# VH-VL binders against q58428r495to569: the designs that were tried, part 8

Target 1, 75 residues: q58428r495to569
Amino acid sequence: SGGKDINYIEVNYEIKKGSLFPPGFVDCNENISYNDEVVLIKDDTFLGIGRALMSGFEMKKAKHGALVNIRNVKS
Key: E = the ipSAE of ESMFold2; O = the ipSAE of OpenDDE; V2 = 0.75 times the mean of E and O plus 0.25 times the DockQ between their complexes.

## First folded at step 2 (VH-VL; framework fv_regdanvimab)

Design a1 (at its last look DockQ between E and O 0.07; V2 from the best seeds 0.00; counts 0 for: pae O 7.9 > 2, placed apart)
Fold by ESMFold2, look of step 2:
Structure a1 (fold): chain C 75 residues (1-75), chain A 122 residues (1-122), chain B 110 residues (1-110)
Amino acid sequence: as target 1 above (75 residues)
Amino acid sequence: QITLKESGPTLVKPTQTLTLTCSFSGFSLTTSGMGVGWIRQPPGKALEWLALIDWDDDKYHTTSLKTRLTISKDTSKNQVVLTMTNMDPVDTATYYCARGEDIWATYYFDYWGQGTTVTVSS
Amino acid sequence: ELVLTQPPSVSAAPGQKVTISCSGSSSNIGNNYVSWYQQLPGTAPKLLIYENNKRPSGIPDRFSGSKSGTSATLGITGLQTGDEADYYCGTWDSSLSVYVFGGGTELTVL
């Protein structure tokens, strides 16, 4: 919901449990830390919850490897 | 027809800088998802990934050697260059270059050069 | 400490089956595709398996790969003397932003 004080990850597709890879990533709160719980959103809509595999700063520059382990997807 | 070949000196002295060139054909580093990596293997020991440069000119280096490694490319020549400073006898190894293909944002190295053995004199 | 752990060696007789394990973490094997490489004595490594379980052209189907949780497994059936080699798993580690290889497994065909 709130701006940069939320550990959000913006994606460009309807997610499934598993890995978020760079092609599906749009933007995030750069202050996310490794292993933080994160909220995945698309077009301001909540999609699910995951766990960060790197910092938000690193996610914004990453081209390789999983960024987030998506644990729960809104039904 | 994808080939890679390593070239450079086979003997260097301690403290000198090693420069290795990977010359490749059958693919281009202007193609999205392509990269070239460097891997070394000391005699009788395991593979050690060193660095990779991708089509977008992003560079990745193994943490332990990051301050000693520089990687660059010349896409017009189909070449990638690895420079390693401050060579030491423990850096004696066979050095390979390999093509990395990044399907689904996870690399695998599908074509390898024959390797070049570099000895650092003691 | 290696990021990816493999047994140092495995052995079996010609015609038998062997498996080679590769253990990692959620930042590598758990969430990234695993590849396997074969290195015959005196030669460069060769890609054997990619995307956990896919074979490149020219790799026979007696080589297989699988992944469960943070562990990957290479399976080899119908062992031949020509399979004597070192085998390495490899994958991207997302938290370190590097590629990593396992320590290698020496396969001996008795």
Scores: ipSAE 0.154, ipTM 0.802, lowest interface PAE 4.4, mean pLDDT 91
Fold by OpenDDE, look of step 2:
Structure a1 (fold): chain C 75 residues (1-75), chain A 122 residues (1-122), chain B 110 residues (1-110)
Amino acid sequence: as target 1 above (75 residues)
Amino acid sequence: QITLKESGPTLVKPTQTLTLTCSFSGFSLTTSGMGVGWIRQPPGKALEWLALIDWDDDKYHTTSLKTRLTISKDTSKNQVVLTMTNMDPVDTATYYCARGEDIWATYYFDYWGQGTTVTVSS
Amino acid sequence: ELVLTQPPSVSAAPGQKVTISCSGSSSNIGNNYVSWYQQLPGTAPKLLIYENNKRPSGIPDRFSGSKSGTSATLGITGLQTGDEADYYCGTWDSSLSVYVFGGGTELTVL
């Protein structure tokens, strides 16, 4: 089976449990699908894990609404 | 197997501080996804969520009472404590503690204590 | 106070079907799993539905849940007298980082 890239989402802030919105979104893997587990990173640093509420492609286009439910934040 | 039980005073005077303890068994707050929440219900009224503490020691409080509420956990004792300051007769209610299960930052409460009735009266 | 909207009361005869609606917004029901709770008179609430449509062990399949958009629905078929209770929807609000209940619905079995 073909390898799948890490489902990463790059953010521009220190995340908390809750929702990621477009203002905090920087970039992501377009291969992310709805309901996928995703890794949130900032400046190549792991910040936490969440669940995608839409595809990566849609995230890049989104202007409003939650993109990710942030489940776990690295302490 | 999973149980929760509320304990504390059943009568509090106005302006005093209420301290409630939730003692639980069958699970641990060291387990990822686990939380314990407090919910109250005034007589004949709806459920009202108060606070929640989870395995990561994150604490959440209802906005309206945030300045009055303090929640803490003692993992070794399997206890969660809720403190509510400046009690008023309007705070008279049955107080429940419940286990919260976290699924992608969404909680639900799958096990509940039987509740303890707290009356605020002079 | 943030509250999910439920009808105050519903009623039906034994054997019939009833539905209870729960309406919210994008930051709560829209983006998060909905749970339902049953509270029999004089008892603590009991989890009835979680993750929109899943039943915990011991909950009969007469109880069902669904979600669409910013609204959720609890369905009860084959209504029994023992189903007379208050029912609450609930979910997490990711924007405010709080849990929110509905106002509750009183179900009367005629």
Scores: ipSAE 0.015, ipTM 0.737, lowest interface PAE 7.9, mean pLDDT 92
ESMFold2 (binder alone), look of step 2: mean pLDDT 93; pTM 0.951

Design a2 (at its last look DockQ between E and O 0.73; V2 from the best seeds 0.00; counts 0 for: pae E 4.1 > 2)
Fold by ESMFold2, look of step 2:
Structure a2 (fold): chain C 75 residues (1-75), chain A 122 residues (1-122), chain B 110 residues (1-110)
Amino acid sequence: as target 1 above (75 residues)
Amino acid sequence: QITLKESGPTLVKPTQTLTLTCSFSGFSLTTSGMGVGWIRQPPGKALEWLALIDWDDDKYHTTSLKTRLTISKDTSKNQVVLTMTNMDPVDTATYYCARGEDIVAYYYFDYWGQGTTVTVSS
Amino acid sequence: ELVLTQPPSVSAAPGQKVTISCSGSSSNIGNNYVSWYQQLPGTAPKLLIYENNKRPSGIPDRFSGSKSGTSATLGITGLQTGDEADYYCGTWDSSLSVYVFGGGTELTVL
């Protein structure tokens, strides 16, 4: 709830450019909209930037298909 | 050996409901990552994906036919059933069932049945 | 309108090579794995390529797949008369939550 205004997506692995799939997803801001810019985080650490391929509500329920197009990974 | 086989009527009248059964062996829909989908192909036309049911009983339907399609499974019988309401002559097609494998969080159809041809005519 | 676009037909002589394209969008080909299916005349489709470029057991390496951006390509070298078939690309669309096939490409070996 404290991160409501941040388009965050929490993941469980060290990301690379490409797609985030459901097995790597942990949680997100439900209010993310399709095509929003999102920040990818693991253990409170910023990992990179992506574009949402569905809403945050849908991400939390999804079992299939890419959730995010990961565009930039922190060096 | 993994096999799938479609069964059901080959001739239905307009407005009737079509019920097709996919009987399969060599895998189970209790196995995580498994699904069974239905695909049709009108004579001389392209493949059209219709629906899929997965191991966790989640169901997906093509958007244009969502209100006409119902998909269900009976894991004890290794069967998946597709019901399509209000059949029309344009629904004349060969109907296939196929196994979807989702190890990487999306499906590809690696084993297909032989198909069953359904004609919708007066 | 089709979500995935393929050329309707391609042709070449035995021994030659062809490519078949499949064009989509970010929500499907761009970020999801692409599969290809072969449908020989009068038969059910068969999986030919999965995960963009992998071959199931029994598929010879003269069949290849690749993906760039929102487009995928099936390559076939050393064409044989037995390769005459319809070829379909397929993938998941994340925004629609459905599977989609391309319109199919009829390969003729002259």
Scores: ipSAE 0.209, ipTM 0.824, lowest interface PAE 4.1, mean pLDDT 91
Fold by OpenDDE, look of step 2:
Structure a2 (fold): chain C 75 residues (1-75), chain A 122 residues (1-122), chain B 110 residues (1-110)
Amino acid sequence: as target 1 above (75 residues)
Amino acid sequence: QITLKESGPTLVKPTQTLTLTCSFSGFSLTTSGMGVGWIRQPPGKALEWLALIDWDDDKYHTTSLKTRLTISKDTSKNQVVLTMTNMDPVDTATYYCARGEDIVAYYYFDYWGQGTTVTVSS
Amino acid sequence: ELVLTQPPSVSAAPGQKVTISCSGSSSNIGNNYVSWYQQLPGTAPKLLIYENNKRPSGIPDRFSGSKSGTSATLGITGLQTGDEADYYCGTWDSSLSVYVFGGGTELTVL
């Protein structure tokens, strides 16, 4: 998995610009705070950058609602 | 085909507890993505979301009333119950239950009950 | 209390077009689908638009929805007297894990 020392979010799909929802969420750093910049990764591969819409702790429990605003996707 | 109906007391005294029941048909809270929410509307005022319970028994509450609200479901009876403690005249409103849908977010309520009017008065 | 911002009232003559705005923030309208509800006088709300711009079965194409940034708009063309009602926007807020409605807009047909 991705580096645990950064604000990482592990996803299970090829992301696109927009929103990350719970079905695409796998894991994250619990230390992520609301409005933090986060790195999206899949299988240790960098996919893009977004902004957290809740804490990492909340993300792990969330079942509904957008978790991250995905702003930049690696081309 | 899908219907919801609210039931409970129409008159409650201040400080008492309100218990409302939503009876629904045409869908099941065992189905992924299904939820039932409660919304109220004071006379001449806007809609106010109160709470929601989903198929996985997760519960969401409006922050301002969280300590006063309890929501539960009985899947076998197709019923959802809302309990609100310490009622006050300001809580006088029409109370609706409605179906919420989708696993990504309950971003819409597609079927509504006709509502039940609850008056809080001594 | 968190509320989406709507104009209190709008009005137009039959046959005209009206728009109702709904303003929120990044944690709600910005990243989640917006729904619109129509509430005729003395009745329960009815779903009018979901997922920003989709119409449920039975809703005429005179009703349309759009979203841009942290704002949403309901459009009504060919206004009819029967359209006189209160209209509410609503959406999920991801940061608070709550559903939020707008303050409502009263539409009067002149």
Scores: ipSAE 0.134, ipTM 0.822, lowest interface PAE 2.7, mean pLDDT 93
ESMFold2 (binder alone), look of step 2: mean pLDDT 92; pTM 0.950

Design a3 (at its last look DockQ between E and O 0.82; V2 from the best seeds 0.48)
Fold by OpenDDE, look of step 2:
Structure a3 (fold): chain C 75 residues (1-75), chain A 122 residues (1-122), chain B 110 residues (1-110)
Amino acid sequence: as target 1 above (75 residues)
Amino acid sequence: QITLKESGPTLVKPTQTLTLTCSFSGFSLTTSGMGVGWIRQPPGKALEWLALIDWDDDKYHTTSLKTRLTISKDTSKNQVVLTMTNMDPVDTATYYCARGEDIVATYYFDYWGQGTTVTVSS
Amino acid sequence: ELVLTQPPSVSAAPGQKVTISCSGSSSNIGNNYVSWYQQLPGTAPKLLIYENNKRPSGIPDRFSGSKSGTSATLGITGLQTGDEADYYCGTWDSYLSVYVFGGGTELTVL
């Protein structure tokens, strides 16, 4: 997995601009706070960046609702 | 095929606790993505979401009434119960239960009960 | 209390088109799917639109939904007298972990 000391979110799909929802969520740094900038990764590959809509701790428990606003996707 | 029905007292005294039961059929709260929510509507006013319980027994409450609300489910009976403590005349409203559907990790309410009118008065 | 912002009322003649706006913020409408509900006088609400622009079975294509930014819009074409009702938008707020409704819009058919 990616660096555990950064605001990372691991996803299981090729992301697009918009929202990350729980089905696409795999793992994250629990240290993430609301409104933090986060890095989206899949299989240790950088996919893009977004803004956290809740804490990392809450993301791990969330079953519905957007987790991250994905703002930039690597092309 | 899917139905929900609210039951409980229609008259409550101030400071007493309201207990409402939602009995439903056509779906199960053992099914992933299913939830049951409570929504109320004071006479002539807007809808107000109160609480929701889902298939995983996670519970959500409106912030303003969180300390007063308790939601629980009995899956075997297909029932969801809402309790609201310290009732006040301002809590007079029609109370609805509705099925919450989570298809794309977002809830919406696709089936509603007919509602039960609760009046809080001395 | 957190609510989505709707115009209190709209009106139009039969056959015309009306739009109802719903304004929120990034943590709700901005990132989550919006639903619309129709409430005929003296009845329980009915789901009209879900996932911003999808219609449940039985809902005519005269009803449409859209979302842009932190706002959503309900469109009704070919207005009929039977469309006279209250309309509510609703969505999930990710930050607060709550569902929120709009203040409702009263539609009058002239």
Scores: ipSAE 0.241, ipTM 0.845, lowest interface PAE 1.9, mean pLDDT 93
Fold by ESMFold2, look of step 2:
Parts: C-alpha cells; sequence; structure tokens
Structure a3 (fold): chain C 75 residues (1-75), chain A 122 residues (1-122), chain B 110 residues (1-110)
C-alpha cells in the first residue's frame, strides 16, 4: 500500500535531535535501506526527519546501537 | 567486587581449535544490560574486539573472524567460553575478557581480566 | 584500514595538555556513545571515559572527553610521567553490528 511505500519509523515518545535507540522504537517500513531518509511518527502524527543507520529489517530486531540519526524535529 | 579471569592453553599448534574460558564474579550475566566480550592484542599491536554475548544470549562477532569464532555462556557457573578454530601464528596474542555494559544500546567495557597470552607455534 | 582512526603517537612535557583524536563515521562515533581506554605498559586496558564525556569513579578530572560530528577527542591536562600509556577509543557500530576500537595512540611524556 501507499503507507508501506513510505520510509516511516514509528516511535513511542516525543523525539529530540540525536539518536533513536531501540527502547524508543515501535515499528518501521522493513524496506528502509541504510542511509535512507526516514520520517518519524507517533500515533500517526509526523514528528520529524532522520537518516537510517541500518536497514528497516534489521531495525525490527535490533537490541544494540542507534537505529536512526534524528536530524529535524517538528516544532 | 567485580573480577574476570581468562583461562585456557597458552600454546596451541597451527590448525588447532583454541578454547578460552572467562570466569567472573561480582555480577550476573542474567542482569539486563550485561554482556561479556573478548578482545585480543597481538604483541605490539592494537586491541581487536572479537565477540560479545549478552544477557539474552544474543551473540556478536567481529566480521573478519565470524566463521572461526563461537561464544557461549553458562550463567550458573558465571562463565563465558570463546572458541576459535583453525589457529594460525598470526593469532598469537594476549586474549582478554571484559564486562560490557549497555545502558541504552551502546556497550563499553568497564572491567577487564588480566589477559592470557596464547602462542600459536609448532 | 581501521574503522576508527587515531594518531599513532603524541607527546608533551609534564604539566602540559595533550589531545588525542578519534575519527569515525555516522554509524559509530556520530550516533553511538564513545569510550576511551588507557593501557599502561604491561597491563590490561582500563576504562577512562564512557558515554562520550563521563568519568568512572577514581578517574581524575584532568581526563576529559568530547565529541563533535563523527570525531571524538580525549583531553589530558597536567600531564604526569605516569600517564605514559597507549590510549584507545571504542564504540559500537550500528551498521556492522559490532564493537570497534581505534588503532591506539602512544602517549610519551617528554
Amino acid sequence: as target 1 above (75 residues)
Amino acid sequence: QITLKESGPTLVKPTQTLTLTCSFSGFSLTTSGMGVGWIRQPPGKALEWLALIDWDDDKYHTTSLKTRLTISKDTSKNQVVLTMTNMDPVDTATYYCARGEDIVATYYFDYWGQGTTVTVSS
Amino acid sequence: ELVLTQPPSVSAAPGQKVTISCSGSSSNIGNNYVSWYQQLPGTAPKLLIYENNKRPSGIPDRFSGSKSGTSATLGITGLQTGDEADYYCGTWDSYLSVYVFGGGTELTVL
């Protein structure tokens, strides 16, 4: 679906610029590739923009290391 | 008091399998956030991280040696075991085990064993 | 070629300041916490700095850490002859899913 074509990452908290670590991660488009631009969402609300530090497939099972470099946060 | 100690053979022959044991006390590998890693250092050269096993039994290995390394734990004995196959003289090094802590998702090694020197020679 | 690059050596006189750099990438230093380790001659490494700039108990405040972009820096002030050692940076690499050390820096106190 169109939703599945978007490089989204769902988080469980209000983000800040910096690193997204696994405890804040909920779900993502598994087709995200390393270094892709991604959109960060919570409860279907756009929160900001980041850059993937691993594939979406790997994010869904990662326990260690930053997942995303959060570049911009909606203010 | 947190301590770690490496044990195993100090001399192995080329092609043999090295088995090293890390015995530790003062913490449990069942505690969330804990891990035990192995690091080696050839004489006069830099530290090289080899592998780590965490509290959930997830295992991580340096990319270049992944097919030669196996890491396992026995939490009831407070031991972690590293096995390295097909030893070569190039693998001559001091081998350290160290406790890793991952506060959020990023390890650092706060306690180290004294190291054991392994020589690979005929 | 190392994942984390450090100068092979640095030197300074007692009482002076020295800095040691560690250069990496977005998947390691840029987004993961950096640690620094001291290895005195003939001994195991010891943690000096964790989480970029924090000191464990017992490490004096003349040791400091900082990070900017994909580069980290260890600072040592008030150099003493007992600071002669090898210094390593280390961090997790998210892309490779491994821990990596820098190549090490030999500090000589003149």
Scores: ipSAE 0.496, ipTM 0.892, lowest interface PAE 1.8, mean pLDDT 92
Fold by ESMFold2-Fast, scan of step 3:
Structure a3 (fold): chain C 75 residues (1-75), chain A 122 residues (1-122), chain B 110 residues (1-110)
Amino acid sequence: as target 1 above (75 residues)
Amino acid sequence: QITLKESGPTLVKPTQTLTLTCSFSGFSLTTSGMGVGWIRQPPGKALEWLALIDWDDDKYHTTSLKTRLTISKDTSKNQVVLTMTNMDPVDTATYYCARGEDIVATYYFDYWGQGTTVTVSS
Amino acid sequence: ELVLTQPPSVSAAPGQKVTISCSGSSSNIGNNYVSWYQQLPGTAPKLLIYENNKRPSGIPDRFSGSKSGTSATLGITGLQTGDEADYYCGTWDSYLSVYVFGGGTELTVL
């Protein structure tokens, strides 16, 4: 991705497979696009990977519905 | 003790604007996670979601009717108002307001008004 | 107009069980919690199931919900004549930022 930041999503809880909803969302790279693979982090710790369901810009504005489909969770 | 009640005209003419008011009690639209939505049902047909307004004044509208719909709230009166322009006979329906709850960031409608019937005819 | 797919009607005898399906896509059922609403003739809809499988106070346990992938199911066991109603699924569509209902299923007992 050149010198761009990674496709990170910062969350405020220990994730599980399923969906990330707005209450669990803290911040993200705005350059994330729909259907991008994303990495989920909490306090700079890698938690897992998922698939973006909207752009990073839209995630920062969203109040309802799933933001990310969480596919793999690191134990 | 949560109640919602719709009010407005029962008859409107084609091309006129419909204004419906939802009056509610037992909750506040200042509470995080709360919203009020409007749903309609033409005679013998399915439920169709129209619009929703939430606790911080974000507004959502069904895609097909978005240009015709306006939703607003008056927190001091515990009211939500839906306005729909350019009424047509196919808009004849029972109109419901309902409380939306979004605790886990997916809305569901847990309390509904009784509905008000709006007939559009000349 | 986005509508979740339900069978238009189902029927069974008292005491039997029925299952009502609801099919959508990844942006709605696949990613969000599903609710079910019961509409008795001449009345407003009532919340029957929320968060896929939870019942509000006063809803008996013979009503159940489940979700798998992009489909949801409402189950009714011990069917009673008072269950004759239209049943609707509903959920949020994350891609469109809209609430979407199913087309409804008319349940006839006997």
Scores: ipSAE 0.016, ipTM 0.741, lowest interface PAE 6.2, mean pLDDT 88
ESMFold2 (binder alone), look of step 2: mean pLDDT 92; pTM 0.949

## First folded at step 3 (VH-VL; framework fv_regdanvimab)

Design b01
Fold by ESMFold2-Fast, scan of step 3:
Structure b01 (fold): chain C 75 residues (1-75), chain A 122 residues (1-122), chain B 110 residues (1-110)
Amino acid sequence: as target 1 above (75 residues)
Amino acid sequence: QITLKESGPTLVKPTQTLTLTCSFSGFSLTTSGMGVGWIRQPPGKALEWLALIDWDDDKYHTTSLKTRLTISKDTSKNQVVLTMTNMDPVDTATYYCARGEDIVAYYYFDYWGQGTTVTVSS
Amino acid sequence: ELVLTQPPSVSAAPGQKVTISCSGSSSNIGNNYVSWYQQLPGTAPKLLIYENNKRPSGIPDRFSGSKSGTSATLGITGLQTGDEADYYCGTWDSYLSVYVFGGGTELTVL
């Protein structure tokens, strides 16, 4: 369940448990804060949930390092 | 008590398919965060992770062997099955199954089977 | 090529302290928790450390773990002859979605 005001993170691949790194990142709600629960989506499809490791604004500028801990992935 | 035990053939011919079964007790693969993995160890060599299946039926395989590996589960029987095609003498190893826990987006293996030795010879 | 690098061997006398290193990258150790496994001769591996520095119930406090950046360390104090074993680090690689083990370190107690 993704929407404009949801703590969404858009990715470009079928996610797996672990971390999201910048090459897999497309876009996010910039109002996400450190340690927020986030919803991972590809296009309009819910893929799973994770925990933010930085603000959404910082994620959009990051060139390296983990952005999100991916906790649960939709089977 | 949590236990895991591997079973399958001890001798395999080159080009044949290996099928190994992990039978476990003391936990369920319906429990969120639980998985069962397979790890092998050739004689005198390091541990090599092969595959894992979790409570959601998500499947993971080592990159180098992914086309040869199939992993499946039967939650009613408390079993996980690994199949490996086109066996070669270099696949001679002790094969372990182990319980994995995904606590915060990672796995670790907290209980291991005793291992079963598989020899591939012509 | 090994994804996680460990020294092949380490040795010390009974009662001494040893450290075993494990070096990786940002996609594995740098952003994920590290575990350590002990394999006594002729036996299956046993979990020693999980989540970088936590001990399972039954593991003595003379075993410790730490992590800094892309490297992890296993510490063993008060060495006993029964500690003679192979030690492996392990972690998840997030970019590849695979679990990886180090090459192992053989500990000899002199």
Scores: ipSAE 0.007, ipTM 0.666, lowest interface PAE 8.3, mean pLDDT 86

Design b02
Fold by ESMFold2-Fast, scan of step 3:
Structure b02 (fold): chain C 75 residues (1-75), chain A 122 residues (1-122), chain B 110 residues (1-110)
Amino acid sequence: as target 1 above (75 residues)
Amino acid sequence: QITLKESGPTLVKPTQTLTLTCSFSGFSLTTSGMGVGWIRQPPGKALEWLALIDWDDDKYHTTSLKTRLTISKDTSKNQVVLTMTNMDPVDTATYYCARGEDIVAFYYFDYWGQGTTVTVSS
Amino acid sequence: ELVLTQPPSVSAAPGQKVTISCSGSSSNIGNNYVSWYQQLPGTAPKLLIYENNKRPSGIPDRFSGSKSGTSATLGITGLQTGDEADYYCGTWDSYLSVYVFGGGTELTVL
């Protein structure tokens, strides 16, 4: 439900509370479903927690729109 | 600087196909993040988004009209073409083309053409 | 077909302030940036606000935007007669992969 190796989303920047958009997205677990809790990582470092706004499959091909609602950010 | 202009017929008969061309200058549809969309507005009514084509040739269409609409681009001529089949009097509207910018997430329309009025009647 | 909900009209006197609301759902306003467009009579729409609250060059700070949950608001202070126009919100719908406009609000300055 909240593990790094299950519902991970890899990003390319130091995240802020708000939304993750396609330019910040690198990769994700394909098993992610809409509304799942996800963990955001960069270079294998935990950055925070969010909620998926689409499936992992859809995230990989999305060019527009928010992918994740970022709820909590590690300092 | 950045300009867009619509061209095409002003009168169309019911059942005919409408072809509109958007000619633009000051930017290129080969640039990542750029697109051109079509929006229409019937007299006295709201704006209705129709279609969009982007730098990667990805195409998007409004759900209610998708079987009637095609959108294509010619990057060497700086043109985007919209076709709409089986025209009906309810399709009478001013048709606009506009530049879409996908800087951070999705398109918003920052530069608009002046619009071209298309009347559908017998 | 899909339309964001706006009040059909709003009015106020010169120098006053007004707000125009725009309501949608989680798949559009809830998930995505909102833009606002101003359409003066007989003219093409003009971008007024993008990315919820940013102004293009040349747009005075009397115009502001905000977003909360599935709703967005356009604020106009110091109303001028030249502000009489139709105002439209717009955003992407992630579920349908379409751009959607609001139904429009006619602003009348008395």
Scores: ipSAE 0.023, ipTM 0.744, lowest interface PAE 6.5, mean pLDDT 87

Design b03
Fold by ESMFold2-Fast, scan of step 3:
Structure b03 (fold): chain C 75 residues (1-75), chain A 122 residues (1-122), chain B 110 residues (1-110)
Amino acid sequence: as target 1 above (75 residues)
Amino acid sequence: QITLKESGPTLVKPTQTLTLTCSFSGFSLTTSGMGVGWIRQPPGKALEWLALIDWDDDKYHTTSLKTRLTISKDTSKNQVVLTMTNMDPVDTATYYCARGEDIVALYYFDYWGQGTTVTVSS
Amino acid sequence: ELVLTQPPSVSAAPGQKVTISCSGSSSNIGNNYVSWYQQLPGTAPKLLIYENNKRPSGIPDRFSGSKSGTSATLGITGLQTGDEADYYCGTWDSYLSVYVFGGGTELTVL
């Protein structure tokens, strides 16, 4: 249904194209769904756009594996 | 049905720039999840992925040839163009374009063109 | 430059079974779906398997795929002479954001 806010993913490093793995992950909107377009942020600064490889809930629990495919990085 | 066809010069001299065009039908690069990639194969050798452009104009290219490769699309003409600078005899290969179908932001190539042979010599 | 590891060749008689292995790392096969491509002599490659184990319409169930850890396997049962071809695995490398193919395996039927 409705009720989603912005599909944010908070990271702890300056990203590049590729994948986000758990060591770079800080937090996310729990309502992100598989295959959603997501926005990557660091300290409230927009860094780029990616696509979710799992739900936001699953990302918060993940200890290994790719969480997001990072497609576009702000230059 | 879905078709792709490569076109461009079959003979290129060393140091020249190669431009190849992929013309396709049966799908659009405005459709979410669609992309077109370029793959080459030197005679008797393995497939080597070169580049991909997708529906949102995101571009990917192999790291070893990054500075030599440019990929672009013309959505109104259903064409994708690959440009490769500073051609060398080692770049002699059959060049394929193929449709990339997205699976959670990951691609696989489900339809391929027939390939065009590019020889780099003299 | 990155290439997935496949045996260079495999052979068996008509009616037999073969398996072709494909080995990578955690950033490619370990985290992503694997596809397999068949290239008959003198032709363009054709998609045989996608999402590790799914067949496109028109591919017979003699062809199967599987994945375990950082390795994938293509299985072919009931070998026919028309199966003589080069077989390639392929996947994305999530760390490098590149598509990578295996080195290819030449299948000879008897």
Scores: ipSAE 0.006, ipTM 0.680, lowest interface PAE 9.5, mean pLDDT 86

